VH-VL binders against q58483. Designs and how they scored, part 2

Target 1, 193 residues: q58483
Amino acid sequence: MKVIGISGSPRPEGNTTLLVREALNAIAEEGIETEFISLADKELNPCIGCNMCKEEGKCPIIDDVDEILKKMKEADGIILGSPVYFGGVSAQLKMLMDRSRPLRIGFQLRNKVGGAVAVGASRNGGQETTIQQIHNFFLIHSMIVVGDNDPTAHYGGTGVGKAPGDCKNDDIGLETARNLGKKVAEVVKLIKK
Short names: E, the ipSAE of ESMFold2; O, the ipSAE of OpenDDE; V2, 0.75 times the mean of E and O plus 0.25 times the DockQ between their complexes.

## First folded at step 1 (VH-VL)

Design a2 (framework fv_anetumab)
Fold by ESMFold2-Fast, scan of step 1:
Parts: C-alpha cells; structure tokens; sequence
Structure a2 (fold): chain C 193 residues (1-193), chain A 122 residues (1-122), chain B 111 residues (1-111)
C-alpha cells in the first residue's frame, strides 16, 4: 500500500507542504508507504486541448507531468494540497489536474482514496472552496473522496498561514491534516483487505 | 487598474503628531498586504511594516515597532502610517506599496504609491 | 547587519551588459526564492523589475534578468540604454523577525 501527497504550492518551504507532510506522517504511522511530491520544482505546462491523449493514451507535451501521473496511477491514495488562490487551487495544481486527462482512459484512478488540503491567510479564507475544487477532481476520476476523521471531522486539512513556517503554530490546521491522514489510511486498508 | 494614492507633503516640528494615508483602488483592498517603506534623503529603501486590511494583522520591522502605528480603514480602502511624536530623524520620503501575491506575505511590492515627503525641522 | 549587500555603484556603456549583485545569508537570499529587484529613477517611486529571483512582471523588458547562486542574487541588464540609468534595489523575504530586508542600493551610470 502506498499514499502520495502532492503540494501545489509554487513555494517549497510553503505552509501547504507542512500540512501535506503532516497528513502523510499520520499515514506512515499506520504502516503505509508514503511519498511527498512538491510541484514547486517541477516543469509544468498547461493543457493545450489537442485531444491527442484520447487517441495515443499519453500527452504529447514533454515535461515533468507524465512522471507525476505515473506515480498517481501506482498509488492507493492521493492527497492534494494547495494554497488558496481566489478561493481555488494554485495554477501549478490546476495544470497537473488539467493534464491528468490520460488517466481517465480506463479510469486508472478508480477507487483510489483522495484527500484534500488547503492553506489560506485566515481561518475563513477560502480553504473549503479550494477543497471542494480538489474533491471535484477526485470525483471526475471516479475516486473515493474522504474528509478529516473525528474529532475535527470536516472536509479535509485546513491550514492558516501567511509566512513560511506559520502553519507550525496552527495546531487546529495540523490536527485536521493528521485526521485527514488517519481517514485516508483507514479507507485504503479497507479497500486492500 | 491598480492604483495607490498617497496624501500630500507635510512640514512639521519635532514633538508634533502626524498621520499620512494611502488609498487603494482598482483591486480588492482587503485581499492584499499594504507595506510602508521609508527613504531618508539620499539614502536607500527601508521597510517599516505591513498590514493585511482584511483582519488588520500588522507586522513591524523591529526598528519601527513602538515608533509608528500602521492601521487601515477598509470601508474607504485606506491605509495609514502614524507618529505620536515626530523627530528630525523622521525626515524622509514615505512610500506605501502593495504585496503582489494574493494575501501572502512573501510576495514582491508590485504597485507603489507616489510617496509622501515628510519634513521635520525646528 | 540587516541590509543585503550591493555594490554602491556600477557603470556601463550603451549596448553593453552589466550585473548587480545582492548578497545575504542562508536566512534570506540563500534560504528562499523570494528575491525581488526594483528600479528607481530620481524623484520617482520604485518600480518592480524582477520577482521570485528570475520572473519578470508584464511590461518589463527582457533585457532585465535575474539569477541566484548560494547567498548571492544577481540582476543582469543587457543592451544597456540611457533610460536604464537609475538606482537598483534588491529585496528578500527573511525568516528573522524583520520579515523583509532591502539591499543598500546600487547606482547604475550609463556612460
């Protein structure tokens, strides 16, 4: 069993990374292999809408997206994290999402477990609308969507931070990320019985 | 279009109070940090502090904490820099500037006001 | 010292290239990719020329480029023109309590 966590932050030291890693740590404590991927250091290009992936089963654009999609296909669970940009995901994460169309051929992400993380500048700072956008991505890929487990029990990991490292002191946000990880691990184990 | 308009030049005596303003337009004022930067005559740029108008979260340079007060009135999209008691060493050009990343502290100052010249002399 | 280190002055001839350095520590320039460069003409407000080490805002000439190696960021101006004559300031995010730090500034003279 393996769960990957992907940070859509354009910043490698960002608060999104802290929350995604917190969720992955909770998953690792359950004996599941984890891998963290930051989009900050990746060459990403937007989808050009050419439809070639339907015919050839692969995007013609040469960059780092194909290797990330391969890791998504091989995982049992996927956590996507993003800073809140206008109540939605970062451009980096949206580029990855838009380029994932080849994985819908044969629905290669079917029944994988999806969890979402969002970091905003304030507690009511667009985290839930960003998480909903990530959930919609999971749903169109026929994945199983989970929120954070009790006692926080909302829609996923929700952090508050403005400067790098601010989320170290966001005890509530870290707890939501941990409980998200626990729920992802629980459901992955149920599916792999 | 994004614009920051600052109040006019001020001439003051030591010990007097002063409050200067920076009015934002053409964007969501409550969604971006506004910073204040000082430039003494013939000297370089010196960061004083920053405010997020949406919740009035303020961060100060240690050199200016306790020396000035930064505030904002989101109903009129205006940020303020205030002194309770001016000193001759406060003579400088004062700029307000917006941080360019949406509500993120680490962004660049992408739009600048025209500056407010403050002269403090006896 | 809370200021980033820049040379006080640099000079070049029209059509040539010049580079301005900005040296900090691992807590600012070396530790993060949040370096900006500003151009200031006499009597005017600063203008953003480069952000996040190497990115140009819309409307800034491609003659301006930025880079970083270790604790030193660099602004390079190619094809020097008379209007490039100005003061240039670097700035970085810092993990210290100051949060933002500026360089001392460099006067560019186009001879």
Amino acid sequence: as target 1 above (193 residues)
Amino acid sequence: QVELVQSGAEVKKPGESLKISCKGSGYSFTSYWIGWVRQAPGKGLEWMGIIYPGDSDTRYSPSFQGQVTISADKSISTAYLQWSSLKASDTAMYYCARLGYYDILTGPFDYWGQGTLVTVSS
Amino acid sequence: DIALTQPASVSGSPGQSITISCTGTSSDVGGYNYVSWYQQHPGKAPKLMIYDVSNRPSGVSNRFSGSKSGNTASLTISGLQAEDEADYYCSSYTSSSTLVVFGGGTKLTVL
Scores: ipSAE 0.006, ipTM 0.542, lowest interface PAE 10.3, mean pLDDT 87

Design a3 (framework fv_anetumab)
Fold by ESMFold2-Fast, scan of step 1:
Structure a3 (fold): chain C 193 residues (1-193), chain A 121 residues (1-121), chain B 111 residues (1-111)
Amino acid sequence: as target 1 above (193 residues)
Amino acid sequence: QVELVQSGAEVKKPGESLKISCKGSGYSFTSYWIGWVRQAPGKGLEWMGIIYPGDSDTRYSPSFQGQVTISADKSISTAYLQWSSLKASDTAMYYCARQSIFGVVTYFDYWGQGTLVTVSS
Amino acid sequence: DIALTQPASVSGSPGQSITISCTGTSSDVGGYNYVSWYQQHPGKAPKLMIYDVSNRPSGVSNRFSGSKSGNTASLTISGLQAEDEADYYCSSYTSSSTLVVFGGGTKLTVL
């Protein structure tokens, strides 16, 4: 079994990365292989609305998206993380989400486990609305959506940080990310029996 | 191919200023942190600080805060380590390395060849 | 002590296995899975051998393996070869203001 974590932050090191890594660390402690992917160093282009991917199962745009989609297809669980940008996901993550249309052919992400992470500048700083956008992405791909496990038990990993590394001191945020990872691991194991 | 190339060896006297460089190539320079690590003759590795060239966010080890200045010029993919007034105790090998603070890695994956700085009177 | 604790030296014969320990606290090695190991030959820059406790970079021999138990991380080198003779440093993320802490280093001698 394998779970991947993808950070939509424009910065490869940052609070979003920290929370996604915390969730992946909890998953690895359950004996599941993990891989972290940052979108900050990837060549990403927005969807141009053509229908080529619907017929071929592959987008005609040549960039790093196809490789990432292949990793998503091969994983058993996917954690998507984003900094909060005006109550929503980053442009980088949105580009990946919009370019994922080929994976709906045959619903290649069906029954994979999805978990969301969002980092804002304050508590109640748009983390939940950002998580809702990520959950909607999982739902349209026919994935199984989970939140963070007990005792935090809400909607996913919710961090507070402004400068890179601030979330190191966000004990609550780190705990939500860890409990998200534990829930993802639990459900991945249930599906694989 | 990722490569970090550092400036050549320096021989200085106490009180002189110095600025050494580390040029990155083969990757997106503004997307990765650059760390500086010191190694005094016959001693171990000491982390000095780190900079994110994309926005110049800079963090120092408490031992080196106020002792050195770390900077970067993203237009030429080069990071710098600078002293305003050298001491004999600054004699060491100085390495730059690509570093992650959390994320994919929290380690140094590519290292420069090192710059030997000798400060003597 | 501001550095992670490593033995100053370790030795072995060709073909044997040796293990180098790296001991910290719950604020570094014990609290996080962000331990790396570096090999340094005389006059050369350090080379990454292990990251995130047990992962090997591409090109590093499978004779090198990493593990962690509590506050102690370990680097194990199996099938010891003459070219393994070098200084080995561990490093960990730390929740203190330093962010990164290195071990004192271990000199491996291949007899």
Scores: ipSAE 0.005, ipTM 0.491, lowest interface PAE 11.7, mean pLDDT 85

Design a4 (framework fv_anetumab)
Fold by ESMFold2-Fast, scan of step 1:
Structure a4 (fold): chain C 193 residues (1-193), chain A 121 residues (1-121), chain B 111 residues (1-111)
Amino acid sequence: as target 1 above (193 residues)
Amino acid sequence: QVELVQSGAEVKKPGESLKISCKGSGYSFTSYWIGWVRQAPGKGLEWMGIIYPGDSDTRYSPSFQGQVTISADKSISTAYLQWSSLKASDTAMYYCARRGYSYGYLYFDYWGQGTLVTVSS
Amino acid sequence: DIALTQPASVSGSPGQSITISCTGTSSDVGGYNYVSWYQQHPGKAPKLMIYDVSNRPSGVSNRFSGSKSGNTASLTISGLQAEDEADYYCSSYTSSSTLVVFGGGTKLTVL
């Protein structure tokens, strides 16, 4: 079994990365292989119209998206994290989402487990609307969507941080990320037994 | 069904210009990247670059950037490799190849027969 | 340097199995599942034998199989036949600006 975590932050070591890694650490503690991917390091381009999607294959644009999509296909669970940008996901994460259309050929992400992480500037800073966008992505890929486990038990990992590293002091946010990881691990194990 | 047909062998002198061709048939030409691969006599394969004929997006290996020009004419399903000024070191077999269709990053599923370019004084 | 390492030659007898290795780094073979293998007979164009580490194109014999462990990919040919005698090249995606890197090639001799 394997779960991947993808940070849509344009910064490689930011608050989004902290929460995604916290969720992945909780999953690793359950004996599941994990891999972290930062989109800040990647060459990403928006979809500009790809005929290859119509012919049952991948986008012909050559950049880092194709390798990420392959890792998504190979995983049993996927955690997507994003800073809150105008109540929604980052441009980097949206580019990955829009470029994922080839994975709908044969519904290659069907029944994989999806978890969402969002970091905003305040407690009511758009984390939940951002998580809803990520959940909609999972749903259109026919994935199983989970929130964080009890006692936090909401929609996913929700952090508060303005400056880099602020989430190190966000005990509640870190707890939601850990409980998200625990729920993802629980459901992955249920499906794969 | 899928076929890539390349132009015939060329014998040139240093300093001359040259343009060789690769015509695709049996598939949607504008929907697949086409690459160029060089093989010097008795040596291995070297990737030179690729072009997406639908919008002419072109990417070069750093070793060949500025040394050759890759282009395509989608109206006749043909890709080109061009030199403005040939050198003796350009003597090689040149293959065109179609980029494969899978979730892998770069591989070539169909190859042309090759064009031998000989440059000697 | 960017080239993948292959043995210069390998040999086997008809009916035997042989394996050709292709060693890179974590930035190419080890980092990605994007390894392909090509067969080239003298005077002919290369032919795709394996892509994405272990996938065979339609029409390629199941005697050819691919695998990967760490930074080393392998092409295995079982039930060797005289017509398998050829040069074999591995290739991988690389995260460097080159995008594609080829191995130096391996000459297979069927004794």
Scores: ipSAE 0.000, ipTM 0.468, lowest interface PAE 15.1, mean pLDDT 85

Design a5 (framework fv_anetumab)
Fold by ESMFold2-Fast, scan of step 1:
Structure a5 (fold): chain C 193 residues (1-193), chain A 123 residues (1-123), chain B 111 residues (1-111)
Amino acid sequence: as target 1 above (193 residues)
Amino acid sequence: QVELVQSGAEVKKPGESLKISCKGSGYSFTSYWIGWVRQAPGKGLEWMGIIYPGDSDTRYSPSFQGQVTISADKSISTAYLQWSSLKASDTAMYYCARHETYYYGSGSWFDPWGQGTLVTVSS
Amino acid sequence: DIALTQPASVSGSPGQSITISCTGTSSDVGGYNYVSWYQQHPGKAPKLMIYDVSNRPSGVSNRFSGSKSGNTASLTISGLQAEDEADYYCSSYTSSSTLVVFGGGTKLTVL
């Protein structure tokens, strides 16, 4: 079993990274292999709308996206994290999402477990709208979407932080990320029985 | 390269059971849905259902739910369509086809198609 | 039973252009750009001619083109040839309980 966590933050060691890693740490505690991927220093290009991925099963654009998509295909669970930008995901994460079209051919992410993380500047700072966008991505890939486990039990990991490292002191946000990881691990284990 | 090969024609009597096959080759069989399409003599194409061989998730058209069973054996890259008790109205050509879907909806088309299996049910 | 409406037959002369319509609702043809067209010669399996409204698979002549306006998709065949004589079926994604719905089919006769 393996779960990957992807941070869409343009900051390599930002608050989104802290929450994604917190969720992955909870998953690792359950004996599941984890891998963290930051999009901050990746070469990402937007989708150009060609249909070459239909025949080849991959995009003709040569950049870092193809390797990330291969990791998504091989994982049993995927956590996507993003800072809140205008109530939605970062441009980096949206580029990855838009470039994931090859994985819909044959629905290669089908029944994988998806969890979402969002970090905003305040508690009601667009985390839930951002999480909903990530959930819609999972749903259109025919994935199983989960929220965070009890006692937090909402829509996913929701952090509050503006300056770098602020989420280290967001006890509630870290707890939602841990409980998201626990729920992802629980459902991955149920599916892989 | 990519091909679907179906089992041969069948002649049966009402009440008999039947299982026909569709074998995929030249692609990852567990990564694509396989659909079944029926064509009664002189009539049009009717969607019956689909199966995802990787986990055997099966979806049926409401018109065929409970009338047939769709299954797959991924170890031999073969999908099946089965009747427990045939009726004369089951007389038709049956096609399997690879069901291709992508991006922003399950926009679907069939390519390639098997050559078809003619099933004749008569007393 | 059929959900998409096609004319039962259409006729044309060699060199002429003809158009076959496929009419649905906002839950299928009108709501999505996921329309495909299939050609079927007697005794043969259907062959994909058009997918996603207007895209041609490799090996399909550019005499075949697809379009859509509102709830109606159209297949146009230009420069008609004798070998184009066949049955043509449209198909669309549907947002209902099934992934695919077919049209009733159109018999093309080349006079």
Scores: ipSAE 0.000, ipTM 0.443, lowest interface PAE 18.2, mean pLDDT 84

Design a6 (framework fv_anetumab)
Fold by ESMFold2-Fast, scan of step 1:
Structure a6 (fold): chain C 193 residues (1-193), chain A 122 residues (1-122), chain B 111 residues (1-111)
Amino acid sequence: as target 1 above (193 residues)
Amino acid sequence: QVELVQSGAEVKKPGESLKISCKGSGYSFTSYWIGWVRQAPGKGLEWMGIIYPGDSDTRYSPSFQGQVTISADKSISTAYLQWSSLKASDTAMYYCARLVTTVTYYDAFDIWGQGTLVTVSS
Amino acid sequence: DIALTQPASVSGSPGQSITISCTGTSSDVGGYNYVSWYQQHPGKAPKLMIYDVSNRPSGVSNRFSGSKSGNTASLTISGLQAEDEADYYCSSYTSSSTLVVFGGGTKLTVL
């Protein structure tokens, strides 16, 4: 069993990375293999339409997206994290999400477990609306969506950080991320039973 | 884009002091640990210590505790490695590197300086 | 101070695949998913090739892949090319301290 965590932050060592890694650490403690992927160090290009690929028989864009999609296809669970940008996901994460449409052929992510992490500047800083966008991505891929486990039991990992590293001191946010990881691990084990 | 630039090669005699530098650019310098890695001639990589420039929290490898001092000046995005009294055994290539971390764990050195060659001979 | 164990050298021909092992304990490689691999050409600084066991930074060829089983991490290079000839170092987080530990290094010779 394997769970991957993807940070959509444009900063490789931002608050989003801290929360995604906290969730993955909780999953690793359950004996499940984990892998962290930061989009900040990846070459990403937006989806420019399917017509270019059809004309040439192959998409001319050579970047890191296809390898990430392969890892998503091979994983049993996927955690997506994003800083809050205008109540929604980062451009980096949206580029990955939009480029994932090939995985809907045969619904290659069907029944994989999805968990979401969002970091905002305040406690009511758009984390939940950002998480809902990530949940909608999981749903359109026919994935199983989970929130964070008890005792926090909400919609996923929700962090507060204004400056880099602020989430180190966000005990509530770190606990939501950890409990998200525990719930992802629980459901992955149930499905792989 | 993201870059670490180190000071030039040094030739010193035993007993002399030395301070070498590592300047970061293209990223938030105070948001990453900076590590120092030693490579003796023909040998492998050996971790010396790290510093978090935002608050000057410094961690040393047990082998280098008390042998060197690591510091940083965040106003000019520069980290330093210094010796009060050099020995011939300090002859090595010294690299600075940016360390990717989580709250609890130290992960990977993703950006490396070009290295500073220090030669100590009598 | 005991470093992670790597073979001193490995050799392959152009087009072949080779694997370099990195063995530690449950306090480093076996206990955590913070394994990285570095490539160093003669006279050059190390370059990060793999982090978090199997992730590639942007610009690193997909011929390089990483994996882990128990206390052993592996770097696999497929479709060997002359420019792959270099020293390769593994590294891992360790719970025995706050520091990172390096492997002893492996010299890869192509042909």
Scores: ipSAE 0.000, ipTM 0.466, lowest interface PAE 14.5, mean pLDDT 85

Design a7 (framework fv_anetumab; at its last look DockQ between E and O 0.03; V2 from the best seeds 0.00; counts 0 for: pae O 12.0 > 2, placed apart)
Fold by ESMFold2, look of step 2:
Structure a7 (fold): chain C 193 residues (1-193), chain A 120 residues (1-120), chain B 111 residues (1-111)
Amino acid sequence: as target 1 above (193 residues)
Amino acid sequence: QVELVQSGAEVKKPGESLKISCKGSGYSFTSYWIGWVRQAPGKGLEWMGIIYPGDSDTRYSPSFQGQVTISADKSISTAYLQWSSLKASDTAMYYCARGEWELLYYFDYWGQGTLVTVSS
Amino acid sequence: DIALTQPASVSGSPGQSITISCTGTSSDVGGYNYVSWYQQHPGKAPKLMIYDVSNRPSGVSNRFSGSKSGNTASLTISGLQAEDEADYYCSSYAGSNNLVVFGGGTKLTVL
């Protein structure tokens, strides 16, 4: 069993990374293998709308996206995290989402567990709308969407931070990220039993 | 042109109050941090604290917590540093400096400095 | 607030390359890639020379370069010129509770 966490932040040591890693740590405590992937150090290009992937099963654009898609295909659970940019996901994460069409051929992500994390500059500052974009991506891939576990149970991991590391002082945000991880682990175990 | 213009030099006595200013122009004042940095005569730079004028998020160095007050008036694009009771050891040059929204860790534009002299 | 350690002074002749060190801990210089360097001429405000360890702002000469290894960051000035004579300060992000810490400063003398 394996769960990957992907941070869509353009900042390599930022708050989104912190919360995604916190969720993965909670999953690792349950005996599940985890891997973290940052999009900040990846070469990503936008989809060009060529539709070649429908016929060939593979995108013709050569960059780091293909390796990330392979890891998503191999995982049993996927956590996607993003900073809030204008009430939605970062451009980096959106590029990955748009380029994911090869995995929709045969619905290769079907029934994998999906959880979302968002970090905004203020409390209630677009975290939930950003999480909803991530949830929509999971639903379109026929995945199983989960939020954070009790007692914080809402839509997923939500944090507040401006400076890198601010989320270390966001006790509520950290707890939501850990509880998201616990719920992902619980559901992955249920499906794989 | 991004510019930070500070108020003029001050000569004060111990126990007096003081409020110095830093006016930003040429950029969106509420979209950047303003930090304050002290430099005692012949000494190095000391970070005092920072404010985000957009929402008044204010943070202090542990060394200066409770010693000064940092504030801003976004309607006139001005940040302030103030003391309620000056000490002779407050004699220093005080700079304001701009930090980017998500990047608290460096300052790209600096004011010209305000010299504060506190003596009997 | 632990200050970053810099040598008090360094000197070099015109045309030489010199390096100024900035030593912190695993909680600042070693833990983040958010080191910056400032140049300050006498009576003037500091000027940003390097950010994010090695990036130069627009208008800064490529004679200035930055790097780090472990807990020590370095500013290197190649082709030393008389106008490089100034005080140099490093700074580092030190986490959300400490934010920014400065080094003690280094006086560069061009001989």
Scores: ipSAE 0.006, ipTM 0.604, lowest interface PAE 10.3, mean pLDDT 91
Fold by OpenDDE, look of step 2:
Structure a7 (fold): chain C 193 residues (1-193), chain A 120 residues (1-120), chain B 111 residues (1-111)
Amino acid sequence: as target 1 above (193 residues)
Amino acid sequence: QVELVQSGAEVKKPGESLKISCKGSGYSFTSYWIGWVRQAPGKGLEWMGIIYPGDSDTRYSPSFQGQVTISADKSISTAYLQWSSLKASDTAMYYCARGEWELLYYFDYWGQGTLVTVSS
Amino acid sequence: DIALTQPASVSGSPGQSITISCTGTSSDVGGYNYVSWYQQHPGKAPKLMIYDVSNRPSGVSNRFSGSKSGNTASLTISGLQAEDEADYYCSSYAGSNNLVVFGGGTKLTVL
C-alpha cells in the first residue's frame, strides 16, 4: 500500500508542505508507504484544451506532469495540498488537475482514496473553499473522498500560516492534518483487505 | 517492437488448477495495462479483467470475479491468469492484450492466445 | 449494464463498401464512451483496427474508417478485398460499471 502527498505550493518547504508531510507521517505510522511530491520545482504547463489526450491517447505537452500522473495512478491514496490563493487552489495545483484528463479515460483513479489539505493566512481564510475544489477534482475522477478523522472530523487538513514555518505553531492545523492521514490510512486498509 | 508471448496449450481435467502466462517485451511493462480475454469455441470475445503491473491494480469483470485470479510479476514482465478449480466450461482460447495506461478502452497489442481444454 | 449489439453477418463483393454497426444500450459513460474495432481472422488473435471511434493505428489500411452517431458506432470498409474476410468486434468501456465490453462480433464474407 502506498499513499502519495502532493504540495501545490510554489514554496518547496512552505506551510503546505509541512501539513502534507504531517498527514503522510501519520499514514507512515500506520505502516503504509508514503511519498512526498512538491510541485514547486516542477515544470508545469497549463492545458490548452486541444483534446489530443482523447484523440491520440496522450497529452502532447512534454513537461513534468506525465510523471506525476503515473505516480498518482500507482498510488492507493492521494493527498493534495494547496495554499489558499483567492479562495482557491494554486495555479501549480490547478495545472496538474487540469492536465489529469488522461487518467479520467478509463477512470484510472477510481476508488483511490483522496484527502485534501489547505493552508491560509487566516483561520477562516478560504481553507474550506480550497478543499472543496480539491474534493471536486477527486469526485470527478470517481475517487473516494475522505475528511479528517475523529475528533476533528471535518473536511481535511486546514492550517494557518502567513510566513514559512508558521504552521509549526498551529496545533489545530497539525491535528487536522494528522487526523486526515489516519483517515486515509484507515480507508486504504479497508479497501485493500 | 512490442510483443506479447503466451504460454503453450493446456489439457486439463475438471477440478485441476491452472496458471497460464503472458510475457511482454519491447516496451515498459509496468506502464501499460494487461487484459485477459476469453473466447469459447465458436463464440465471441469476453473481457475477463485487467491488471496494471506497476502497482498490481487489478479489475475484474463481474462475470469472472472470484472465478479466476489475475496477477503479474513485473520483475520478469509477465502477467498471469489462474484457476483454482477448472470446469469444462472453461474450455476456450485465452488472449492477453496490452492497453495504453491512459486509455483502457482499447487493446493495441495481443498475444497469440493460449488454448485451454478441460475434459473428463 | 452496457451491451453492444452487432449484426451477426454482413457480405459484400470486391471493391464495394460495407458498414458494420455497433449499438450500445447505455449512455452512462458520457463523453468517455470510446469505441474500438478489432479484426480477427480464423485461428488468429484479434487485431486493433480502430480506436477512439475513428482513429487508425499505424499500419492499418485507410480503407478502414470509424464513426459514431448517438449510441451507434460504425466500421466502414471501402474497396473491399478478399483478405478483409474475417470476424469484426466492437468494444467500449463503461466507467460507471468498470466494464470493458465487446460486441457479439460480425462475420464479414467477401463474395
Scores: ipSAE 0.005, ipTM 0.512, lowest interface PAE 12.0, mean pLDDT 91
Fold by ESMFold2-Fast, scan of step 1:
Structure a7 (fold): chain C 193 residues (1-193), chain A 120 residues (1-120), chain B 111 residues (1-111)
Amino acid sequence: as target 1 above (193 residues)
Amino acid sequence: QVELVQSGAEVKKPGESLKISCKGSGYSFTSYWIGWVRQAPGKGLEWMGIIYPGDSDTRYSPSFQGQVTISADKSISTAYLQWSSLKASDTAMYYCARGEWELLYYFDYWGQGTLVTVSS
Amino acid sequence: DIALTQPASVSGSPGQSITISCTGTSSDVGGYNYVSWYQQHPGKAPKLMIYDVSNRPSGVSNRFSGSKSGNTASLTISGLQAEDEADYYCSSYAGSNNLVVFGGGTKLTVL
């Protein structure tokens, strides 16, 4: 079993990375292999609406998206994290999401477990609307969506931080991320039995 | 159009207090950091600190903590840099600059600068 | 104080390519991909040229490019033009206690 965590932050060492890694650490403690992927280090381009992928089954855009999609296809669970930008996901994560259309051919993410992480500048800083965007992405891919486990038990990992490293002191946010990881691990194990 | 407009040049004596300003326009002032950067005559850039006007969260460089106060008044989209007692070594050009909330390590728009001269 | 090391000066002729280095430690340049470059003409405020090691803001010429290897970041300017003559400063995130540090600056002369 394997769970990947993807940070949509333009910063590889930002607060989003801290929360995604916290969730992955909780998953690893359950004996599941984990891998972290930062979109900050990737060449990503938006979907240009070309007809080529329909006719030839491949997009003509040459960048890092295909390698990431392959890792998503091979995982049993996927955690997507994003800083809150205008109440939604980062441009980096949105580009990956829009470019994921090929994975709907045969519904290659069907019944994989999805968990969401969002970091905002304040406690009510758009984390939940950003998580809703990520949940809708999981739903259109026919995935199983989970929130964070008891005792926090909400919609996913929700961090508060502005400067890099701020989330190291966000005990509540870190706890939501850990409990998200625990729930992802629980459901991945149930499905793979 | 994003613009940061700073207050005019100041000439002061050692021991005097001073407060200079930086007014933002053309964007949501409370959604971005305002940083302060110092440049002594003929020298390089030194980061002093930053403030997030939305909640007044303020971070200082270790070199400038306790030496200056950074504040903001979001009702008039203005950030401030203040000294309680100026020293001759405070003579410098002071720039304000805008940083995005998680991307505060770089500044995309800069004010024109305020020259502060502390002499005699 | 100078936190990152840059050469004091560099020179080139119109049409040539030059590179400016910025050397730090594993706690700043080497530890993070948060390197920025600023251009400053005499008497003017700095202008952002590169952020996140290699990204260009809208409106910055593609003649400017950035890279990083280990503890050293580099700014490369290709097809040098007279207006490129300026001081160039690198900057890096330096951890949660420092946030931002600058290099000492490099004076580019276009002969």
Scores: ipSAE 0.006, ipTM 0.561, lowest interface PAE 9.8, mean pLDDT 88
ESMFold2 (binder alone), look of step 2: mean pLDDT 92; pTM 0.941

